# VHH binders against q9lnl0: the designs that were tried, part 13

Target 1, 290 residues: q9lnl0
Amino acid sequence: QLRHGFYEGTCPPAESIVGRVVFNHWDRNRTVTAALLRMQFHDCVVKGCDASLLIDPTTERPSEKSVGRNAGVRGFEIIDEAKKELELVCPKTVSCADIVTIATRDSIALAGGPKFKVRTGRRDGLRSNPSDVKLLGPTVSVATSIKAFKSIGFNVSTMVALIGGGHTVGVAHCSLFQDRIKDPKMDSKLRAKLKKSCRGPNDPSVFMDQNTPFRVDNEIYRQMIQQRAILRIDDNLIRDGSTRSIVSDFAYNNKLFKESFAEAMQKMGEIGVLTGDSGEIRTNCRAFNN
Below, E stands for the ipSAE of ESMFold2; O stands for the ipSAE of OpenDDE; V2 stands for 0.75 times the mean of E and O plus 0.25 times the DockQ between their complexes.

## First folded at step 4 (VHH; framework vhh_podentamig1)

Design a37
Fold by ESMFold2-Fast, scan of step 4:
Structure a37 (fold): chain B 290 residues (1-290), chain A 117 residues (1-117)
Amino acid sequence: as target 1 above (290 residues)
Amino acid sequence: EVQLVESGGGLVQPGRSLTLSCAASGFTFSSYAYGWYRQAPGKQRELVAAIYGGSTLYADSVKGRFTISRDNAKNSIYLQMNSLRPEDTALYYCARELYDWGSEDYWGQGTQVTVSS
């Protein structure tokens, strides 16, 4: 069972240790928030928040890391450092899945996003299969997004908060938005800029939020209204009647966005969790115990 | 001051091996991703291999022959190049990546690799 203060009796410094490790990394590199948001989302929507994403592949067995969509996931060293410190003070107590959730929460607050509590008590999964990786692409329709998010328990408003909140920091590679560069409905000045930036080889990246790329705020929704969304999935939100009013509400009310995003992140962190006697407490987040 | 310094290049015969090293200084090495890129005469610079945390990515032309690795304690990344071919001849660069490949903010000066008999 997930609860607030799960580690109060078993590892009282658990959350403060994670928070300090995350702060030290974020203080040196503001992109940590984008990295951890991507990590948690990719973990939670694939068989639940069980840290299956963290498992390294072996010669005999691929893992979720073997899938091309996960090639850009980073920040594993942050989770490793927190786990190493936690194993020294509280051996075999704090799950890797809880570390990911706490680290992501703290990184959001550091980047100016909402401050919120999370419940803990997750256990780590015993499975990491490439075939389980089912992620939404950057070009999907609103109808496809609504269906996918509904299947994991999210309503339309929560979906808009997660998609926008997740994209208000970080980058997108040019290969993910070629359809947008060819779209005459994109802001013409931005379209010209992106054509120039994406001209070369090596799949360059651009900030998804063109104005505040390191802040968790409502700017991405303002960019959607201005026809400046980088990804089609984001642009579709302002064009579709079922999501347009929600985009506008978030664009004009940062407080409402932050409250909605906090609720969405709490709910995301609780998808398909293992508790009680299920799973294990890994001693190394990158490998099963046996 | 961020610095990336490549070494280990040279002239080698086809089928031989080389190990390239990239020494980093002036920043917290463990906080970043890294890539090895190469540029042949008259061609654009292309990604050869990248390392993102514990995950690696390779260009199709080098898969199974090249291995990228990192040593956070030594602030270095390496590119082990086996079974070298004349087509591998290029100036090789290491790059620090802000987030993912193609988001590089600092480059080394490059090290020349020439594969010829």
Scores: ipSAE 0.000, ipTM 0.137, lowest interface PAE 13.0, mean pLDDT 85

Design a38 (at its last look DockQ between E and O 0.55; V2 from the best seeds 0.00; counts 0 for: pae E 14.9 > 2)
Fold by ESMFold2, look of step 5:
Structure a38 (fold): chain B 290 residues (1-290), chain A 117 residues (1-117)
Amino acid sequence: as target 1 above (290 residues)
Amino acid sequence: EVQLVESGGGLVQPGRSLTLSCAASGFTFSSYAYGWYRQAPGKQRELVAAIYGGSTLYADSVKGRFTISRDNAKNSIYLQMNSLRPEDTALYYCAKELYDWGSEDYWGQGTQVTVSS
């Protein structure tokens, strides 16, 4: 069973160790928050928050990392560093799934986002199959997104908080938004800027939040209203009648956004978790035990 | 319409080289992982090489002899095969996404490689 303070008796420094490791990485590289947000989302929506995403593939056994939708996920070394320190002080105690959850929570706070508690007690999964990966691309309709989020227990408000909140930091590669550059309804100055930025080799990237790219705040929703969303799915949120009012509410009330985002992140972190005697406590987050 | 078209196969003597090509269309090429697979008579289709997240992966039987690469400008994936052996004889497939048991597979038609004296 998940509970607050799960490790208070078995590994008292667990959360502080993860917090320090995350801070050290974030202090040197402010893109850590974007990396961890994406990592947790991609882990949790694929058969639950069991750290299955962390498993490295082999030639005989592909993993979730083998799927192209996961090609941009990074930050695994942050989880590894936290795990190594935790194994020194509390061997075989703190799961990789809990490290991802705690690390993401802490990185959000560092980036100016909400501070919130998470329950712990997750165990690590024993399976990482590419075929389980059902991640939506950046051009899907709002209706398709609503169905997908509903299938994992999220209402429309939670969906809007996660999609926009997950894009308030981080980058998108130019290949993912070529349709936006061609859209005459997009802000013309931003379109011109993006056309120039996307001319380079190796699929260049741009910040999804053109104004506050290193802060978790409601600015992405203001950008959506101003027709400056980088990704098609983000632009769809302001255009579609089923989500438009929620986007507006977040754009004009940062406190509401932060509270909604915290609640959404708490709910996401509890999807399909393994507890009790299910799963394992990996000693190496990249590989199953034995 | 997603299309993957393999080419470059043929009959070749042991020890020689071939380059397989896979031309992709109908989707944004740079967003995905790709693999080369092969299927020999009487065997299951097996992964030969993959390129994903900036990384490459090779089957043990081809390490040091085969090289996978991609060219985003040409929407193409390549397999350079050196020091070919009769055991490399197979129908070679290019795949978008590395599904082994998924509901959606995007495969090319395959290109035959035959290595014989």
Scores: ipSAE 0.000, ipTM 0.222, lowest interface PAE 14.9, mean pLDDT 86
Fold by ESMFold2-Fast, scan of step 4:
Structure a38 (fold): chain B 290 residues (1-290), chain A 117 residues (1-117)
Amino acid sequence: as target 1 above (290 residues)
Amino acid sequence: EVQLVESGGGLVQPGRSLTLSCAASGFTFSSYAYGWYRQAPGKQRELVAAIYGGSTLYADSVKGRFTISRDNAKNSIYLQMNSLRPEDTALYYCAKELYDWGSEDYWGQGTQVTVSS
């Protein structure tokens, strides 16, 4: 079972070690929060929070890293560093899945988002297959998003908190929002700016949050209201009757957003977890033990 | 109608290069992940290269030799194949990857690449 203080007896410094490693990386590079949020989302919504995303492909088999949707996931070295230190003090004790969850939680707080507790006791999965990957794309309708989130136990309000909250930090590459650049409903000044930014080669990127790109706050929802959402999936939230009022609530109440996002991230980190004797405790987060 | 059409395959000597092209139509091109896959006789289909949102990935066997790119204005994906080896001989497929919730899998018909002297 997941519980608070799972490692109190077996590895008392577990959360402190993860938090220090995350802080050191974040202090050097503020984009760490965006990286870890994406890692946690991509791991948890695919067969549960079991660190299957961390597995490197081998010459004999592909992994979840062998799909284009995961090509941009980064921050694996942060998880590796935390795991290395944890194995020195507490061999074969702290799962990679717990490290991802703790690291993501701490990175949110560092970026000015909510502070919250997480339960631990996850074990690492024994499977990582490309065919298991199923993620929300940048252009999906609200109806599709509701169906997807409902399938993993989430209501509409939690969905809005996760989609928008996950995009309050980080970048989107120009290839992912060409439909928005062509959309006359997008703020005209922003649209003109994006056309210029996206002119160059190598698929340049822009911040999804135009005002506070390194802070976990409600600004992304304010931008949705202003017709300034970068991705279609975000713009759809303000245009659809079933989500519009939730967007407005978050846009005008940062405390409500932070509380809702914290609860949503706690729930996200508990999807499909392996506990007890299921799975394993990897010694290397990028490889199965045998 | 959704279409992915590959071109650029052929017979080439070891050490030479080829460029494969994949032209897409019938859907919003730019928002999806695309991949090049290959299948040699008697082997399973394997990922060669993929591209999504400014990021690329490559199979270890082709890294440093092959380059995947996209041209959003032309709705096209390319695979530049340098320093070709006999082991690269295969039918090469372009695919819009299946990994988005509520989207469908789209594959091209394939283009043959044969590397021999």
Scores: ipSAE 0.580, ipTM 0.806, lowest interface PAE 2.1, mean pLDDT 91
Fold by OpenDDE, look of step 5:
Structure a38 (fold): chain B 290 residues (1-290), chain A 117 residues (1-117)
Amino acid sequence: as target 1 above (290 residues)
Amino acid sequence: EVQLVESGGGLVQPGRSLTLSCAASGFTFSSYAYGWYRQAPGKQRELVAAIYGGSTLYADSVKGRFTISRDNAKNSIYLQMNSLRPEDTALYYCAKELYDWGSEDYWGQGTQVTVSS
């Protein structure tokens, strides 16, 4: 069973080790927060938070990493480093799933986001199948998004918190928002800026939050209201009647956003977790033990 | 319509090099992973190389000789093949997403590579 302080008796330094590793990476690269958020999301919403996303594919056996939508996920080296240290101090004790959860939490806090506790005791999954990967695209309708999130137990408010919370520190490739830069409703100055940025080679990326891209705050929602949303889904959130008020509330109340985001993250981190004797504790997060 | 078009194949002598290209259209190119497969006569189709995010994967038989790369601006995937061997002779396919081994994934028509003295 998940509980607070799960490792107090088996690996007391577990969370501190992860936190230190995350800090070191974050200090050198503020985009770590976005990376870990995306990692946890892409792991948890696909058959639960079981670190299945971390499994490397082979020529004989594909994994969730083999799916295009996971191609841009980053932060694996952070998890690996934490795991390496943990295996030295507490062999076969701390799961990769818990490392991801703790790392993401700590990264959020470092970026000025809410501080929240997480229950631990997750175990690592024994399956990583590309066919399980069902992720939404950037042009998805709000209705479709709501349906998808509800299917995994999230209400509309939680959905909006997770989408904005992730995007406020996230980046998007230019190819993902070509429809937006052609949208006359988009802020003209931003549109011009993005067009210029997107002229570069290799499908450049831009911050979805143009003002505070390294901070977990409500700025992304303010920008939505200002017609400065980059992705279509973000623009749709402010335009759709089912989400407009939520976006507005978050935009004008950062405290509310942070509280909602914290709750959402806690909830997300517990989707479909394995506990007790289920799954395994991987010694290498990139591979099954057997 | 999703389309993958391979090119660059041909007849070469052992030890020579070829570069295969795959042009993709009909979808957001940067959002996907890609791979090269090959099928030799009488053999099953096999994965040669894959690229997902910043990571690459190679079959043991081509490690150190083949390099897979991508150009998002050109919506293209490449396979640089060095030190070609007769056993590399096959029809080479480009694939989007690498999990169904050709059952549903999008494939091109392939480009023939023949290595012979």
Scores: ipSAE 0.016, ipTM 0.308, lowest interface PAE 8.1, mean pLDDT 91
ESMFold2 (binder alone), look of step 5: mean pLDDT 79; pTM 0.793

Design a39
Fold by ESMFold2-Fast, scan of step 4:
Structure a39 (fold): chain B 290 residues (1-290), chain A 117 residues (1-117)
Amino acid sequence: as target 1 above (290 residues)
Amino acid sequence: EVQLVESGGGLVQPGRSLTLSCAASGFTFSSYAYGWYRQAPGKQRELVAAIYGGSTLYADSVKGRFTISRDNAKNSIYLQMNSLRPEDTALYYCAVELYDWGSEDYWGQGTQVTVSS
């Protein structure tokens, strides 16, 4: 099983090493939190938190990185740096899957989000197949989102915390929200601003949180209430009777949002994990041991 | 009904260029990931290039030679293929990658590219 203090006897500095590496990258680039949140979401919802997302494709073997939906995932070098340091201190001990989870947790705290503990003891997966990738798109209905999250053990409240919380930082490219720009229900001043921003070539991006784009806080839920959500999936949360009251609760209570998001991230990090003798401890997070 | 129609294939000499086009209809074009795949005789279908939300992905074998692009106003995806090699000979497919829960990808019928001297 996963447990707190899993590495106390085998690699006591494990979490502090990961935390230092994450801080050094975040200090140079505040977008690290958005990158690591996306990495953990894309890893955990595809066959569990087993670091299958980190595997590079080879000439004979495609990987989850071979899927278009994963083309924008970034931050792999952060995981590599943490792994390199950990292998020097504690050879073949700390899994890549645990590094992703710890790194994501620490990046949330750096961005002003909740501070929380995670259990560790994950082992790395032996499979990374494009056909396993199933993700939520930017325009899905609440009904579809509820079915998707229920299939991996999450209730509606946790879903709202994860969808909105994951979008408190980071950007969306204009191609992903053309339906919102055309929607007369969107705040008219914001819609005009987005029409101007999206006229450029090369699919420009905008911050999903228009007010506090580098802070993990409840501002995104306040923007949902104000008809200012960038993505349709976020706007849908305030319009649907199943989720509207939860959005309101988070919008008016940042402490409640942070507590709910911490619990949701803890639960997400424990989806379909490999422990004990399953999987392996990779030496290189981008390649299987053989 | 989702429709993907490829065009632009043909016979070319090594070192030449081709541009493949894929016209899409029947869904919200800009919200999905799109890919170009190829299948050479006796080999499995493989990803060549993909595009989603401002990001692009290329197979190592084509990186630096091929460029994927999209035109949302025309509901079209393109693959610009430069410095073609005999090893690029394959049937090329356009695909829309839904990757949504329980959804299936949609494929075009394919367009033949033959690189021969």
Scores: ipSAE 0.545, ipTM 0.791, lowest interface PAE 2.3, mean pLDDT 90

Design a4
Fold by ESMFold2-Fast, scan of step 4:
Structure a4 (fold): chain B 290 residues (1-290), chain A 117 residues (1-117)
Amino acid sequence: as target 1 above (290 residues)
Amino acid sequence: EVQLVESGGGLVQPGRSLTLSCAASGFTFSSYAYGWYRQAPGKQRELVAAIYGGSTFYADSVKGRFTISRDNAKNSIYLQMNSLRPEDTALYYCAAELYDWGSEDYWGQGTQVTVSS
């Protein structure tokens, strides 16, 4: 089972090694937090937090990377570097799934988000199938989001923390929010700015949080209240009666948001995990052992 | 109603280039991720390139040779295939992937690409 301090006896420096690798990448590129948040979400909601997302496709076998929905997932080299260092000091001990969870947690703290502990002891999955990939898109309704999150054991409050909190850092490409640019209820100054920014070729991107794009804080919920949400999925949260009060609570109480987001991320990291003798400990996070 | 129509396939000699086009209709083009898949006789269908917003993916077999792009104004995606090899011979399919939980993908009928002398 998962527990705190799982590696205390078998690989005492495990979390510090991951933390240092993550810090080195984040120090050079603040977008690492957005990358790792997306990676953990895309891994955990597809057959559990088993690092199935990390598997590279081969000519004989596609993987979860073989779907358009995962085309934007990045940061694999960060996981690779942490794994390489861990294999040198603690061979065949620390799972790729635990590295993803620890790395994401540390990247949240670096970006000014909550600091929290995670349980470890995950093992890596033996399957990575394109057909298993089910994710939420930028235009999905609140009703659909509630149904999706309920199917993996999450309540409405946790859902609002994860959707908004995950979007407090990172970018969205113009093609993903044309419906918002055409919406007269969007903040008029922002709408005009986005119309200009999105005229260019090559599908330009914009920050999802227009004010604090590199900080994990409650600003995204304040943007929702101000009609400044970039993605429809975020705007829907302030418009729907099921979620509106939760958005307001987070917008006016950063401490509440951080506590809720930390709990949500802890719960997210524990979805469908493999422990004990299930799965394996990969030696290369991008390939099954045999 | 929902349709993806591929075009631009044909017979070409090794080392040459082809550009495949996929025209989408019956849905909101910009809300989808798009992929180009191919299937050669006796082999499974494989993803060769994908695009979602400005992010792209390429299979190792085509990386550096193929380029995927989209034109939202024309509701079209393209696959530019350079330095073609005999092993690129396949039926090429365009796919539109909904990002909604449990939503189904849409597929075109395919266009044949044959690389031979």
Scores: ipSAE 0.056, ipTM 0.538, lowest interface PAE 6.0, mean pLDDT 88

Design a40
Fold by ESMFold2-Fast, scan of step 4:
Structure a40 (fold): chain B 290 residues (1-290), chain A 117 residues (1-117)
Amino acid sequence: as target 1 above (290 residues)
Amino acid sequence: EVQLVESGGGLVQPGRSLTLSCAASGFTFSSYAYGWYRQAPGKQRELVAAIYGGSTLYADSVKGRFTISRDNAKNSIYLQMNSLRPEDTALYYCAADLYDWGSEDYWGQGTQVTVSS
C-alpha cells in the first residue's frame, strides 16, 4: 500500500528535507544525478526497492556491496545525511528505501529531467546477499534485455526509456567499451577521439552523453541514431528492429521521452516493495537494526 | 569454448608475496566484470577482490594487502597478494559474468594457495 502523501501525518517535512539534502549535494557536484540513478536501479532490480544495496558488509556477513558490479555505486553519504536529519525530526518513521526513491526523483528534476510524483510507504529489507545480485551488463543483446525487463514487468518501450534515460548522465570507463572502439560502425571521428582518450593509464572515463552530459534529456537517443553511443547496450537499441522505432521516437520528441522516463522511474521505484508490517525502518541505512 | 585458466598458486611462507593470473578466452574480455574468490577448508566461498570498469572492490580482510588488476591486451586479470598470512590459505577462483542477467557464470578451476612455515 504505497500511496501519495504517505508521510503527511507522520513526518510532514519528509520530502522537503530529502530534497534540500539532495539539492545541496547536487549544487556542489552535478554528477549526483548519475550516482543516484545507478543506486536506485541497482537496488530496485535486486529483490525489490528495499534498500538492501545500502547495507555494509561485516566480517561475518557479506552484502550486495560485496560484488564487483556494485563497486562503482556511490552517493551513500547523501542517503545517510537525509536519514540523519529525518531521524532528528521524525524518529523511526521514514524508510531508507523511500529516501533513495525521493532523492533519485529530485535529482532527475534538478538535472532538467521530468518532474513527477512518487508513492511512498516502503519499508527496509532484512536481507542483503551477494547471491541475489543479478544485473544487466554493458554489452547484452536487445533480446536478453527484453527478456530481463519483461521478467520484472516492463515492456519494450519502458526498457528503452530506462536504458537510454539512465545513460543521459554519467560516465563509462574505457575498459567497458573497448568493443565499441574497435567497431567500424561507430562514428569514425568519435572512435578516433575515444582511442586517444583511452590510451592513458588508470582506465579513464568518458561521458556517455557527449553533448549534454549533465542533463536528463533525449540527446542520448539522437547520439544512438548518429552511431555515437558509447556503450554496446545503447548502440544495440538503434541497430535492433525491436527497438529502433522507439529510439527514433524519443530522439525527435523530448516531451515523449520525459513522460516515458517519468513513468518508467515511477514503475521501477515500486518493484518488489515491502509495506505494512514487512521489513523494518532502519535507524542507520547501512546496517540492520539488529 | 569460454575458458578461465588460473596460474601462480603454490606454497609460500608468511609475509611473502604471490601473484595469481587468470587468462580468459572465448569471449570479449574487456566487457566483463571479473573477480577473485576463495574458499578455505570448511568455509563458504567468499569474494576477495573484484574489478569492473574503473572500479575495484576488496574484502576487508585483504584491503591494503591485495591488488586486483587487468591487462586487456593480454585478456588477463591478476591478483597481487602481499604480506600473506596463514589465514589466506584457500583455493582461489577466477570468475566472470557472475551477476549478468541471462548470462551463464564463468568460473576457473581454482588454484591452491597455502601460506605456511
Scores: ipSAE 0.153, ipTM 0.579, lowest interface PAE 5.4, mean pLDDT 89

Design a41
Fold by ESMFold2-Fast, scan of step 4:
Structure a41 (fold): chain B 290 residues (1-290), chain A 117 residues (1-117)
Amino acid sequence: as target 1 above (290 residues)
Amino acid sequence: EVQLVESGGGLVQPGRSLTLSCAASGFTFSSYAYGWYRQAPGKQRELVAAIYGGSTLYADSVKGRFTISRDNAKNSIYLQMNSLRPEDTALYYCAAEIYDWGSEDYWGQGTQVTVSS
């Protein structure tokens, strides 16, 4: 079972080691929080938080990394560095799945988001299949999002906290929001700016949060209200009757957003986890122990 | 309704180049990730290259030789194949990778690429 202090007896420095590694990477590159949030979400909603996303493909076996929707996931070297150090002090003890969850939590706090505790005791999965990768895209309707999140145990309020909260940091490439650039309901000054930015070659990117792109705060919800959401999935939240009031609540109450986002991230990290004797403790997060 | 139509296949000599095209219709093109897959006789279908926004990925066997790109105005993706080898001989498929929860990916019918030795 997942517990607070799971590693207290078996690897007392586990969380401090992960936190130091994450801080060192974040201190050099503020985009680490966006990278780890994406990694955690993409791992957890695909067969649970079992670090299946971390498995490299081989000539005989593709992995979750072998699909286009995971092409933008990054930060694997951060998890590798934490694991390498943990294996030196506590061999075969700390799972890659726990490292991802702890790293994501610490990166949120570093970016000014909520501080919260996570339970640990996850074990690493024995599968990583391209066919298992089912994610929400940039244009999905609120109805589709509600159904998807409900299927993994999340209510509408938690869904709004996760979709918007996950987009408070990070970038979107221009090809993913052409429908927004063509939308006359988008803030006209922002739309003009995006048309100019997206004119360049190689599918350039823009910050999803136009004002505080490196902070986990409620600014993205304020931008939704101002018709300034970059992605359709975010804009849909302010336009749909089932989510509009929740967007407003978060836009005007940063404390409520942070509390809701912390609870949502705690729950996200506990989806479909393997514990006890299930799965394994990988020695290399990118490969099964075999 | 949704259609993916591949073109540009053919017979080429080793070391030459070929460009495959995939035209998509019946959906919002920009909302999907796209991939090129191939299947050679007696082998399983494998991913060759994929694109989602500005991010790309490639099979190790084609890195440095193949380039995937997209043109949102034309609702098309392309696979530029340079330095072709006999081992690249296969039926090449275009796929639109659906993000909708529980939905299946869309596939084209394939286009044959034969590299003579």
Scores: ipSAE 0.337, ipTM 0.693, lowest interface PAE 3.9, mean pLDDT 90

Design a42
Fold by ESMFold2-Fast, scan of step 4:
Structure a42 (fold): chain B 290 residues (1-290), chain A 117 residues (1-117)
Amino acid sequence: as target 1 above (290 residues)
Amino acid sequence: EVQLVESGGGLVQPGRSLTLSCAASGFTFSSYAYGWYRQAPGKQRELVAAIYGGSTLYADSVKGRFTISRDNAKNSIYLQMNSLRPEDTALYYCAAEFYDWGSEDYWGQGTQVTVSS
C-alpha cells in the first residue's frame, strides 16, 4: 500500500537525499524540471508508475527505450545518482519508481510550481516492452485526448491541468509544430518569429511557454487565450468547447492552477503502481535484478 | 494510403559506406517519430536508430558508425552507415511511430543490406 512517510522507519533520509540530488542538477540546469515531468508522464502512462521506462535494452531484450517516441526522454543520470546514494545509506530499500515520483515533485517546486506531498511504497516493474508504449502526440484532438485520459482514470479538468502544466516548462522542436507555423489563426507576430527560428537544417527548438519558460505557473494558459500556443494539442484546448472554460479558469487564477496541477500530479504518480510483494526493488534502475 | 518506401540497400564490402533512404507519403510526416530497424535471418527485429524532433537514439552496436537524419521538405528519413561489418548484414526497415492510443505503427517492406566478407 502507498502511504505518506513510507520510508520514515526504513530509510529516514530518503526524500532529503533525492531532493538534494535534484536541486544540484536543477541549480546547474533549469531544464531538469521539464525532463523529469516528461519522464514521469512517459513512465506512468505505460503500464503504470513502475520505472519500466528506465530499463536499458540488451541484445536479448528490447525495452521501452527501443522506440522513437522515447528518444527525447532524458534525466536518467539524475535518477541513477539518487539511487546510488540511497543504496549506500539504505541498501535495497527505495524503489526507482519512488525516486522518479519524488524527484519530479521536488523539481516542480524548484521551478516555482506547487509544493505537495506524495505517497510512496512503489515497487519496480519486471517488464519493459516496446509494444506497450502508447502516448499522445503534439497534434491530437481534444476528443482523442479526453478518451485517452479517461482510459487511465482522469477527468477533463485533470487532463487540462496535466497537458498545460507539463508544457509550462520545456521546448518543442520545429518539426513538431509545422502545422502551427502555417496556421493563420496563430498570433501573427509569434508566427513570424517561429518561421524565422525554424529556418535551417538542425530542427531547432523553441520554448513552449514563450514568457516564463523555466517557471511552473499558469502563463501557458494565458498564451493559449492569446493564440500563442506552440503545439496544436495546447491550442486545441482553448478552441474546444469541452475545455475552453477550464483554460480560462487556470489563465486567470494561478492559485487554482497550482492546486489542480498538484492534485493531478499526485494522481498521475499513483497509476498502476506495484506494492507489497509485487515487482522488485532494483539495485540498478537501468536493469532488472537478474 | 500510408506508405514507407526504403531504398539504397545492396551488396557492399567490409569497411565501406552505404546510405539508406526512406520516403514517406499519405500522412503528416513531421508529426511522427521515425526509426530504422533491422532483422537478420532467424533473429528478432531490433532497433538500429531513431529520430523524434531534435533527439536521436542509437543501438550500442552502431554508435559512432551510423547516423540517422530527416528532411521534412522531402518527407524522407536517412541512415548513413559507415565502417560496415559482416554482422550488419540484415533486412533494414523504416518505421513511422504513432502516438495515438490504439494507432498502429507503419512499416516499410524493407531493403536488404549484405556486407560480404
Scores: ipSAE 0.385, ipTM 0.726, lowest interface PAE 3.3, mean pLDDT 90

